# Miniprotein binders against a2bj90, part 40

Target 1, 235 residues: a2bj90
Amino acid sequence: MSRSARRKTSALNTVLRVVEVFASIQGEGPFTGTYSVFVRLAGCNLRCPFCDTRYAWSLEAGKPLGVEELVEEIARYEPSLVVITGGEPLLQRHPLNSLVEGLESLGLRVQLETNGILPAPARDEQLWRVYHVVSPKDVPVRVPGAKLHPSWVDYARATGRAWFKFLVANEQHVREVAEYVAKLGIPRSRVYIMPLTPEKLDMKELLELHSRIASLAVKWRLNFSPRLHLLVQLP
Key: E = the ipSAE of ESMFold2; O = the ipSAE of OpenDDE; V2 = 0.75 times the mean of E and O plus 0.25 times the DockQ between their complexes.

## First folded at step 4 (miniprotein)

Design nm6
Fold by ESMFold2-Fast, scan of step 4:
Structure nm6 (fold): chain B 235 residues (1-235), chain A 105 residues (1-105)
Amino acid sequence: as target 1 above (235 residues)
Amino acid sequence: DLDKEILELIYKAVLLLWKGFELGDPELIKEALELFKKAVELAEKHGRPELAAYALEIIAWALELLGDTEEAVKYAEEALKIAEKAGLEDVVKEAKELIEKIKKA
């Protein structure tokens, strides 16, 4: 080990507040179907009215884990993809950059899920180099206080490493997404529409909803994201 | 449907714009801007102010990214003017936010 690598290892001795770490299949977005390990970070800067993980809104809801310890735990799963989600993971931006550095040093592919309210990564951040799936909450299912930070459009343009995923329930929602995306200059190739799944659908209803939204994606020439984990009953 | 044709023209221009930025090719960006201008002309000719305002806001944003701040503000202000005259309150808000963002850059 070099002297600089030893100093880097010392710098990785920082702490993230983690709700859970588990293996599953990525059910959503551009990497659907990939064997993944999910890292759910605590804390959120939104208070979505229909949030199922309200207990995780506080940073104090997460267990403190050292970055080095977390990297080792993730590596044991031997994943094809590491999905960092939350809450809002960018609330823990500083230690998150250290986590990403550790994961990339092992050759692991990293995807971040974010609501896009906080600024996109700067060029000098480790986060600049990983994939981002941005889920704006300002359209069409509006959450009070939610606004996509404009730097995400610039980041996507500069890097080609960001996609925008929108929850939709009907054709009016798809129309609003299409107009929003055109206004911001986001190309359709970077846009996914995904079914907004209400509570307590049976499997037949869930499949019918997927079929309907997928048909709208074809009609409007947008990409479709399933919620595959729900269809195959994985976490 | 004319509205669909105008929107598809805007979406085609957006694809060229993004390809131009990703490749660092100013000629593709110029082509995209000309397509947006055509979309504005078509939308205005056929009384579709919402679509005209959308295209103008994208032109303003693209010009800001190219470093042409004064021209970007001009297009954003034209979008605001069209939105105000048409009573498009959500578009008015978005155009004002765009002008503020460009002026801070």
Scores: ipSAE 0.000, ipTM 0.144, lowest interface PAE 17.0, mean pLDDT 80

Design nm7
Fold by ESMFold2-Fast, scan of step 4:
Structure nm7 (fold): chain B 235 residues (1-235), chain A 105 residues (1-105)
Amino acid sequence: as target 1 above (235 residues)
Amino acid sequence: DLDKEIEELIYKAEMLLWKGLELGDPELIKEALELFKKAVELAEKHGRPELAAYALDAIAWALEFLGDTEEAVKYAEEALKIAEKAGLEDVVKEAKELIEKIKKA
């Protein structure tokens, strides 16, 4: 009876490949401590040696979910923040813009986690209006092929809605980050350094690493991101 | 479900097309084109004009990037014709943008 309504929707802009949806506390970056729903999208354009989510690398790892269905699922959690992450969520850019539109219509705050290889949002995208934490992999960890797209620096300056988060293990890494952001013109206020956590650290070792990296952040006048979820044993 | 099978082909092709366009990789674009053409064949065979219009529009953009501008216009015009009848506003906009881009060149 309502067949004409079906024809008004772009089918491709309404399906996402989703690995998992779960509630937790944002443990990293500028929104650390916020009650969040995490949406992990499938597919990645990198193969980082230190990756904790290798199960999400393939698009085939994700279940196809409609945008409307996913918005309803997220809304049931009543989150303060929706974190869209995964391998690389911008690989699913078109349906992701539709998801953001749905979430924004409910007044939900959205944060994207991205490796920054793909271009920053354009002004006519829904993604232009949400927060982005960009995690470059070209420095200091030097993943081959992981060059930050220059449009992210312009986006950060134009909107104030992007930050850059770097994994660091020691002071030499922090020095390389400082040189990198200065060369690219990234404002220091937009930069976070975060401990690169090896597998199988005990709690004492994990806390000591956090302390060392935090001290380096003070010394180098950069922001510090913990990995709070690891310290409190949340996903 | 057949509609889901066709939509999955379109989805996979779209991701390859988008990646190929952003990276300037014609091999990814050619792979996407093969998948879109298969989706059109299935959609036409089984009377799914909405899905056919979506795939035809994507083929037009892929052909434009590869330099096949005359063929791109033909696919875009066919996509526009079907999309207007079906009320697919996104496809109508994209097809018109491509036709306008080619005319200006």
Scores: ipSAE 0.000, ipTM 0.163, lowest interface PAE 16.7, mean pLDDT 80

Design nm8
Fold by ESMFold2-Fast, scan of step 4:
Structure nm8 (fold): chain B 235 residues (1-235), chain A 103 residues (1-103)
Amino acid sequence: as target 1 above (235 residues)
Amino acid sequence: SPEVEELWYRVELLVWEAEELLEETGDLEKALELLDEALRLAEEHGLPELMAYILELKAWVLELMGRYEEALEVLKKAYELAKESGDEELAREIEELIKELES
């Protein structure tokens, strides 16, 4: 965890450091196929070797945008889903709660993507009422510094608004994920396995990888997440 | 409850791994080790129905190992736990296995 990133964020009041805002199709997780606006927040507390968005690692990579201005920009897209991602969005927790409040006031569905290192929302946070896709990085391909905060399991059971998404390359990875979620008491219905895509694959290789991981999801009775945007060549 | 459902899934994973070992390699010792781990989990959570199920599978592995006396002892324990839990179908199945093994 970066202490500097947390201190800079706490000093910004109702301002978020935003890397990009764009419309696309949610390609991953329980809302795959949904017309979405993606809000990528700056800053991350991990340095994953397989990260596709290294440009968002620094808090300084983000442009300061006021919460109200950002809500208006998002609303212009008329999305079915607002996906807040990053870096690690929870590094900007205070203004993020304000953003969520603004989006919910417009009736917009919000999904947060997080690595789960920082604690899950408390009942009195605006974030408590939205959807969360947690991507633990402690299994199966462990990232140094990664450790899922146990409060995410309690949050998932209490609210039914969290899912856990794991990157897997082979059956041994799936077994490790299955053991991990069983040990932590994560309901199988809340678990997704997703293909770990190495450096650029051609379309045939990408489809074959998706097919293999999907077959393993059926065998192990877990949910499958594609990386649909890669298959249809969207951002 | 979700907690009980996840415990059953944990036990299933250990049982599936044991079954895979039996089918792929015939590693009976490792299969027994996995079932003992599953039994420990069920005991710690106080679930006699789950314990009975695990013990019945353990007895089968012991039979495959030629350890018939131990298999019979394990089945008798499983039968008592199945009765205690009210699982009449499992108790009946175990009783039939005991009769076959004693014959």
Scores: ipSAE 0.000, ipTM 0.147, lowest interface PAE 22.4, mean pLDDT 81

Design nm9 (at its last look DockQ between E and O 0.41; V2 from the best seeds 0.00; counts 0 for: pae E 11.1 > 1.5)
Fold by ESMFold2, look of step 5:
Structure nm9 (fold): chain B 235 residues (1-235), chain A 88 residues (1-88)
Amino acid sequence: as target 1 above (235 residues)
Amino acid sequence: SDEFKKRFYEVVLKMWELIERYEETGDEKYLEEALRLAEEAVRLARESGDPELIAYALELLAWVLELKGREEEARRVMEEARKIAEEH
């Protein structure tokens, strides 16, 4: 079927609503400790009570930036990793694929952080080729509307480029995570448990929580994710 | 199907923005429009022919119906979503 001349580029495909761009250390998941540039995209399809980035929930919180301009800004940091986060980055899926294309053309390694509600990348998307850390919010925490899309497990199996990270506060939560990942067929090597920080904690409390969750990770043979940036007081 | 999938995600983004406006203001007009967009998202997902998008769109619709207090309707929609997701 022939279509009349369509514009190859639209504002939506080449513009992202961006809350902030900054350099720091990846503090969570399999790439913990990596010098990274964070790109926080606006908009979220959840309203998690424990969210520490509420300022990114609204699409209006982001400023429009052209993808080419954003790629240039990111490249100037010379990052070891580009972390695309938000809100929920997959709400801006089409221009996000353009950003990924630009970053990969410069040889930059990209990781996406997602709550997993929207489907995993299709094989013909640029997002198919990047790393993903998927943080489901339906287990053990039960945020309304937070259902992990089943395609993420298939994607992880097909590509080896996805890991699953769960917020936990106690051993009952860890048991729930263990049961959940077993049912889905997610191998333990792809699973991280991370401390759920419900309010302001002083450093002593934060360390105690990390110690308890890390001990549970060992006990349950799961990977542990710190919140390293909080421990070392980086953004 | 590519055009319907593209439109689907555009509609979903607008729907979430309206839900945020509803949470900020308490004005039901935003939730009413969000429901209309959730219904449109279901239509677009079905026209795309992608069962996973259809299941997701139905889950979104169920969530908006729940926010409006239409629990019985939300349960029926969620059950449809579950059946489609299980069929793959």
Scores: ipSAE 0.006, ipTM 0.172, lowest interface PAE 11.1, mean pLDDT 84
Fold by ESMFold2-Fast, scan of step 4:
Structure nm9 (fold): chain B 235 residues (1-235), chain A 88 residues (1-88)
Amino acid sequence: as target 1 above (235 residues)
Amino acid sequence: SDEFKKRFYEVVLKMWELIERYEETGDEKYLEEALRLAEEAVRLARESGDPELIAYALELLAWVLELKGREEEARRVMEEARKIAEEH
């Protein structure tokens, strides 16, 4: 490999394309209610019809930020949790590992949100040591081309640091999720179902939907994730 | 169509896997194959007629060209992507 190629690879490991950095409350998944800083990375390998962050799809939506600068910006918020989301953060895997290293050196907890199409972290990656919420797009409403990489199931069992979160609208969706996770051997304790929220719900309708999906979670013995940020009107 | 869209995402995912391998190894062979897949993604997106997919595929092609040091071609392709995104 040439010196130029090595320098270019090193530069890619130290720069991330970032759409936004902001403080909020984690509204979803196993850390619901936690004071968090959200880091939205640019670029996505899917075009989900239910995506509410379409502005992050393009790599051009992100500005290049050095890993050290980003770590300092995040640290100023003094968060209980750093949520790295996007787009699909694993598209920027190698600079992301550098970011995680910097955040862990400060004792910060990190959660990655991913569609799980790209492989789970290897043991020698910094990403191996952080939490992952995987949102497969295989079921219940399949996005074309979306397939969960099987290494995520192995990673979840080996580390206890991955959970699988599914958007559901009704009991048939929950049934399809239950069948899917059983076939893949994903433990129920690692599975969250979350309300698929249409854009025009008022607060009463939103609470009724949450209640209905929570009841299904009890019936099917799965974990429930709210969309708390929608209920409290935070980003 | 759904079949072109499915094939498009499969090609894009393989392209991103190759870019990851390039970042890990520095081996130019992965970028060479990624370029071929990026060009195939553009072809599939154009066949779909979906301007959003076409703009995305062109952005991916521009990025691979930039990684290969073909900066003038990357700039030209990226400008085409921006124009399509603005029009839709």
Scores: ipSAE 0.042, ipTM 0.512, lowest interface PAE 5.9, mean pLDDT 84
Fold by OpenDDE base, look of step 5:
Structure nm9 (fold): chain B 235 residues (1-235), chain A 88 residues (1-88)
Amino acid sequence: as target 1 above (235 residues)
Amino acid sequence: SDEFKKRFYEVVLKMWELIERYEETGDEKYLEEALRLAEEAVRLARESGDPELIAYALELLAWVLELKGREEEARRVMEEARKIAEEH
């Protein structure tokens, strides 16, 4: 390998394309209510028609930021959790492992949000140690090109550090989720259903949708994820 | 190999970027380029010998074919993807 190829690989491992960094409350999944710093990475391997972060789809929507600088920025917020999200964070897997190493060295807890299309972390990756909320897009909403990579089931079994969060609009969707997770052997305790929210819901409609989906969660013996940030009008 | 997976998902990412440009512009050239990348993803997947990756790449190809109005070809490709996914 030429010296030029090694320099390009080194720069690719230490720079992330970042859309935004902000402090808020985690509104979704197992860490709902946690004071968190959100790191939204640029680039996504999907084009979900219901995506609320379409501005993050292109890698070009992100600014290049060094891992060390990003760790320092995150640390200033004194977060209870660092949430790495975006389009699809695992598209930037190499510098993301370096980011996780830096954050863990400061004793910060890290949670990744992923669509589960890309392979789960391997045992030798820093990403192996963090929490993962996997949001499949193949069930029930069937986004084209979405398929849960099977390694996420194995990762969940091996580590206990994965949860699965499914977008649902009705009882049929909840049934499909229940059947799917049963087939994969995912414990119900690791499964969350979350309201699929159209962009045009008012606060009343949003609350009614939450109530309906929460009632279905109880009926089907699944965990419920709110969209808490939408309910409390936080980022 | 990890290098193979990286290359495969880089192709898929570029395919999605081209589909987005098609949706924004209506310029069919982006959809033609997306089709070529979907076909490349299928080739790469076949070279890997991973049936799950082959099925996934075929699903992507079928979707690009549907966007192009090539519905009968999309149906045949999806049926191949389904068979591969059921056999493994």
Scores: ipSAE 0.043, ipTM 0.345, lowest interface PAE 2.9, mean pLDDT 89
ESMFold2 (binder alone), look of step 5: mean pLDDT 88; pTM 0.875

## First folded at step 5 (miniprotein)

Design jd1 (at its last look DockQ between E and O 0.60; V2 from the best seeds 0.00; counts 0 for: pae E 2.5 > 1.5)
Fold by ESMFold2, look of step 5:
Structure jd1 (fold): chain B 235 residues (1-235), chain A 88 residues (1-88)
Amino acid sequence: as target 1 above (235 residues)
Amino acid sequence: SDEFKKRFEEVVRKMEELIRRYEETGDEKYLEEALRLAEEAVRLARESGDPELISYALNLLSIALLLQGDFEEADRVLEEAWKIWEEH
């Protein structure tokens, strides 16, 4: 194999393009409130209008970091949870599996956030054992090109390590989510509805939206996810 | 139309299988072929005139480009997917 090809293979396994690493709380989904270190990977295969991290869309926004260095940096925070997010983290799947291996060797709990277009982990991947919050972008607000890969439902049923989170603004959206998850066979216990915040809202509007969506979650017997970091003004 | 959908789905399935083989082996030949199939999926989608299908195919192409390390082209393809959607 040429030296150039070996370098590319090494980069696939040992280098991640990282936008930022920071400590905060997990504000969304089943681990809401957990002291976390966030690793935001560069690159996304979608251009969602409601994306709150547009600066991570381009792969060029990330700086190359070695997996070993990144594991050491993360460990210094002593996190209760490591949240791998982005963009779309599964675009860097090979070195991501290496990162997970390093974090797992230190006993660190890992959660991945994904739009679910790329397939769920295979049994022999390090990612198989981490938690996943999957946010399909074709319901209720359709994003061009989005489609949930069917393997995520199978993975969730087989492992119990995946949840599905949907941005909603009103009851019509919740109805659409309910129909979608029923069609796909996703159990209600794995479904979160979360307030859709497409524009900056003042605190009063944000609280009112949270109240409305939480009430709908109770009515439709779905889990509710806040945007807690927005409510408490953390990154 | 059923023949078209069958052909498009076959191309996508083959592309996904090749990406899986690339991830398993690291062999660039699988990724190169997956890229060609992603481009074929885009051609088929454009032939259909369906903006939803075109946007999906462009998304698939962006994935293959990103895996190849063609970051600038992947960004351009994703921007095109959005623009096509806005026009419809």
Scores: ipSAE 0.422, ipTM 0.753, lowest interface PAE 2.5, mean pLDDT 87
Fold by OpenDDE base, look of step 5:
Structure jd1 (fold): chain B 235 residues (1-235), chain A 88 residues (1-88)
Amino acid sequence: as target 1 above (235 residues)
Amino acid sequence: SDEFKKRFEEVVRKMEELIRRYEETGDEKYLEEALRLAEEAVRLARESGDPELISYALNLLSIALLLQGDFEEADRVLEEAWKIWEEH
């Protein structure tokens, strides 16, 4: 594409590339069970083999939506929480700050889901005020190039508005998580382990996996995140 | 070496600062310079021969490319990061 096509980026401040907007129950992390509107943003800097939202990897998979229009759409659902997820939402950090400002002006609570590779919010960002669930991809299942940005540990300590959610398949993974968070000085009360769900598990296998990982969470004194939406067959 | 590591970390830090300035201002010059620093990070990582460092630097480059809207090149860079990681 010619240098001329790049110059239309001045509209970046007010437009998000959005894959989908839907209402459901938050199935994961500290807000499990909350009636939520999900905003799935397009674009990701990872190619995780276990990603359940591969359709969001392309920036082109997202429709351009104005921040104001998106705020109005979200507000119509009367959500108890707005969950911003996607590929990696922080690839759209600038218009995302504008979205957060709009949502907070309506008194809506916001939670971000992030892979933790991009820097944590600075104090001058609207994103500083929201809740964050950071899902590191360097431990225990290593995704190439994934590294937790150190600023997330500092943000968690400074604000108390961050949690760390790790995908685990077995006790060795839970051990690696426990060692990793201890090394980083992350309090265990901020750590969630969640089942790494292979594709095509039946409901019996899914329940058995949840039971095994939940038992490991108790043994290792970590919080457990279900995949509640999968268990109750919601989006 | 510790000196190499320090040099690499300084390149990454400068890149992140330029991305922040781009996000704050929308001035493409910051993104162009961030991309140049990501390419330098990849060059330095390749000189080390460390697969973990190379994959990390390639991920940084993918971020700069994605911010430019260069999705196809970002995909190629991420595929290379996977290839390097699986071969080592």
Scores: ipSAE 0.868, ipTM 0.945, lowest interface PAE 0.5, mean pLDDT 93
ESMFold2 (binder alone), look of step 5: mean pLDDT 84; pTM 0.806

Design jd2 (at its last look DockQ between E and O 0.52; V2 from the best seeds 0.00; counts 0 for: pae E 2.1 > 1.5)
Fold by ESMFold2, look of step 5:
Order: sequence, then structure tokens, then C-alpha cells
Structure jd2 (fold): chain B 235 residues (1-235), chain A 88 residues (1-88)
Amino acid sequence: as target 1 above (235 residues)
Amino acid sequence: SDEFKKRFEEVVRKMEELIRRYEETGDEKYLEEALRLAEEAVRLARESGDPELISYALNLLSIALFLQGDFEEADRVLEEAWKIWEEH
């Protein structure tokens, strides 16, 4: 298919390319433990070596779904939270705003997960009103090309609807995160440190890593995020 | 260096505004110009010789290519960003 033909198909404002929709528990960040429906959007502008959802990197991994159809599917799960994730969901920003509008019309609470390279929502976007967990990939785990857009800090201060989550493996990483957030003016109350899990860990190793990072969170007076879904073996 | 960084940031800001206008209007002319500015950002970054700036500019180019629907080129550009990092 030609470049222009693919663009016209994917530029339809009521269509998202979706890898999967499933129910689970939000295992990370401020809404940890919440019964959630996850909507994984296709496409990512990063190739993180620690990514555990590499199957969502390509836009071709997603199937086209109409926004109205997707809203109906999500609603049938009766979720307490809708988590929009991916790849990088903001690559499909325009139809994503349509999805958010539909979900909010049903009173559903929405959270977006983003690497923060694309700008934060503008006041006239439906995404302005949803919650965001921003995971910068330039500290401490430095991924080439990653850079947090400065608008996310402004958005967080203006709205109180954004938190910043960092993968850390040790105290050196935590110190780097602390320096980074101080430089950017991100309040500690909005910062989560979370275990950077190697691809293969047994449960004992996973618990030991959680304990180590949680202790560091207390020491550095930062919030701790588990990877709860890994501990309870949910997707 | 400081003057160069300021010029680079101005190109990026203009590119981002054009992407916003594309998202608001659906008018492909905004995206076409955003692509040109993303390519200019890459050229400026390469002239700087700064591998972090180059990889960032390539990431921005991949976003514009993704929006254009050129997924194969977006993947190539992301692979190039990693190659630059590995060399430095």
C-alpha cells in the first residue's frame, strides 16, 4: 500500500489502531490495585531495551477499531479505570482525543501512560482532563532520543493530573532521578520510583528487588511503585 | 553553541506547532512542512556533532514519519538513533 493510501486510512478521525483490549489490575503508579481495562495502542517512537511490550512497537501490530465500537467494548467490562497505553499512545493523538471524549461521556475514569516526548495536553483537548503517568526514558535508564517535553511539568503543576514514574535498579539510579526531578522542578509527591526488572526473574528475586527499591524510596522520600501485576502474575 | 542550541529549539517548536495544526485540521500541508522542519532539525543536530542531540532529532523525525504513514522509514530512523548512541 502506498504511503498516501496508508495515511488516508490511518488519518480517519474515528479509528484507532489497537493491539489489545483486556481487563486486569493497574499494577503501577498512583492507581495501583485498581480494576482496569487496558487499551494498548500500536506504534512507539522509542525502542527501549527493557520494554516488555515490544509487540506494540509497530503500527502494523494494531487492528483498526472504530472509536464508538471501542467505547462500547470497554464499557462492557464495567471498569473502575481505563488505562490507555501502548507503544506510545500520543502517536495516535487525534482519534485518542475522540476515545477520551466517549469514555468521559460515560463517566469512566481514564489514565494515560506516556514516555513524555510528545507535548502534554492543551486546554482544548479532551486529554486535558484525564490522568497521566509519564515515564521519562532519559534518566536514569537513558534511551537514545528520549527527552521529556517541558510542557509535562507545567501541565502537572497546572492540573495536578500528572505523575512521573522512573525505572531504577539501584541507589545510583535513584540519586540521578532525584537530581533530574529537582532540576525540572517536579515535586517529590509526584515522583514514583519503580523496580527495573530484568527480563527473567524468579519470584524471590522479584520480591528482593521490590524490597530494595521500596527502601530507597523511603530513604529518598519518594513514592514507591510496585510492578504488582508481575507479583500476582496478571497481564 | 548556545546560539546553535537556540536555533535548534526554534525549529523544533515550529515543527510541533505545525503538527498541532495538522491534528486540529487534518490539512496535510501542515504535516508536510512539519516533516521538512524535522529533517532540518536532524541536519542542525548533525552539524553540532552532539550524539544526544542527533538521536533526539531522529526521534522527532520518526514521529513526523509515523504521522505521515511512512512506518518503514520511521523504523529505519529509530534504528539509526540507536546506532549513533552505540558509536558514542
Scores: ipSAE 0.555, ipTM 0.836, lowest interface PAE 2.1, mean pLDDT 88
Fold by OpenDDE base, look of step 5:
Structure jd2 (fold): chain B 235 residues (1-235), chain A 88 residues (1-88)
Amino acid sequence: as target 1 above (235 residues)
Amino acid sequence: SDEFKKRFEEVVRKMEELIRRYEETGDEKYLEEALRLAEEAVRLARESGDPELISYALNLLSIALFLQGDFEEADRVLEEAWKIWEEH
C-alpha cells in the first residue's frame, strides 16, 4: 500500500460531510415521539420531487466533521435516540460505521434512515447493530433509478431491526404497498405508511390528510407513521 | 431475455462487491473497477432499451461517481436518468 493510499483511507474513515445536527422529537416511523438528535448527512443518489431536504442533495452542502468531534457533540444533548439521516447516509458508509461505533460505545441507541438502494449492512459492519428505517422510492411513487436492494429484506428477517416506510397519498398507493410487501414477504408489522405531504398544505389540510391515511392504514392493516414534527411545529 | 437479466445482475453484484472492498480498504483500484462495471451496466441497460433498467444503471453509475468525488458528473447522470424515465 502506498503512503498516499493510507492517507486517503485515514481521511475517509474519520470524516463525515454533515449538513446539520439538531435535537428534536422523532416525528416518523417506529420511534415516533422519541427525544432524538438528528445528524443530517450530505449527498444523495436520488432527486425526489417531494423531498423536504433538497439542500442536502449536494455533498458540498455538508461541512467536514471528525467522527470523534461529532460523537462528543451528539452526546451533549443526552439523546434517547440518535437519528442518522440526510440525503442518503449510506453514501458515507465507511465513516458512518466509525460514527456508529463511537455512539454505541457511549450506550447511545442509533437509528438510520435510508432509501434502501444501497446494500443492507453486512454482519461485520457496525451498522449491522443499529435500527434501520428503509424508505423505498420505487413504490408507490416511482423515483427514477430507485430499486429496493433485496438484502434489506434479508436483513429485516435476520435481525428484526428494520422497518419499511412508504409515502402514500391515496388508497391506490396503499394497495400498491400492500401488494409489494406481500410479494417480497415483508411482514405487515414492519410496514409503515406515511402521508405524502405537498409543501403547500396548511395545518387543517395536513390534519385531514393524516386522518385519511391513518384510516387507510387501519383498513389495510398496516402501521401508520405520522409526520409528527410537522403537526407539532418542531424541526 | 433471462440470460441478459442474469448477466446484468452479475455485473451489478460484482460492482457492489468492489464498492464494499473499497469501503473496507480505501484502495482506489476497487473504486476504478467498480466505476468500469457501472459503465458496463449502463451499456448493457441501453442495449436492452428498457427505461427502468437504464435509469437503475445510471443510478449505480452516480453512486460510483459520488464515491470518486465527481459530484458534478454524478448530478448529470442523475438528470439523464430522469430524462430517460420521463421520455419513455
Scores: ipSAE 0.835, ipTM 0.932, lowest interface PAE 0.5, mean pLDDT 93
ESMFold2 (binder alone), look of step 5: mean pLDDT 84; pTM 0.813

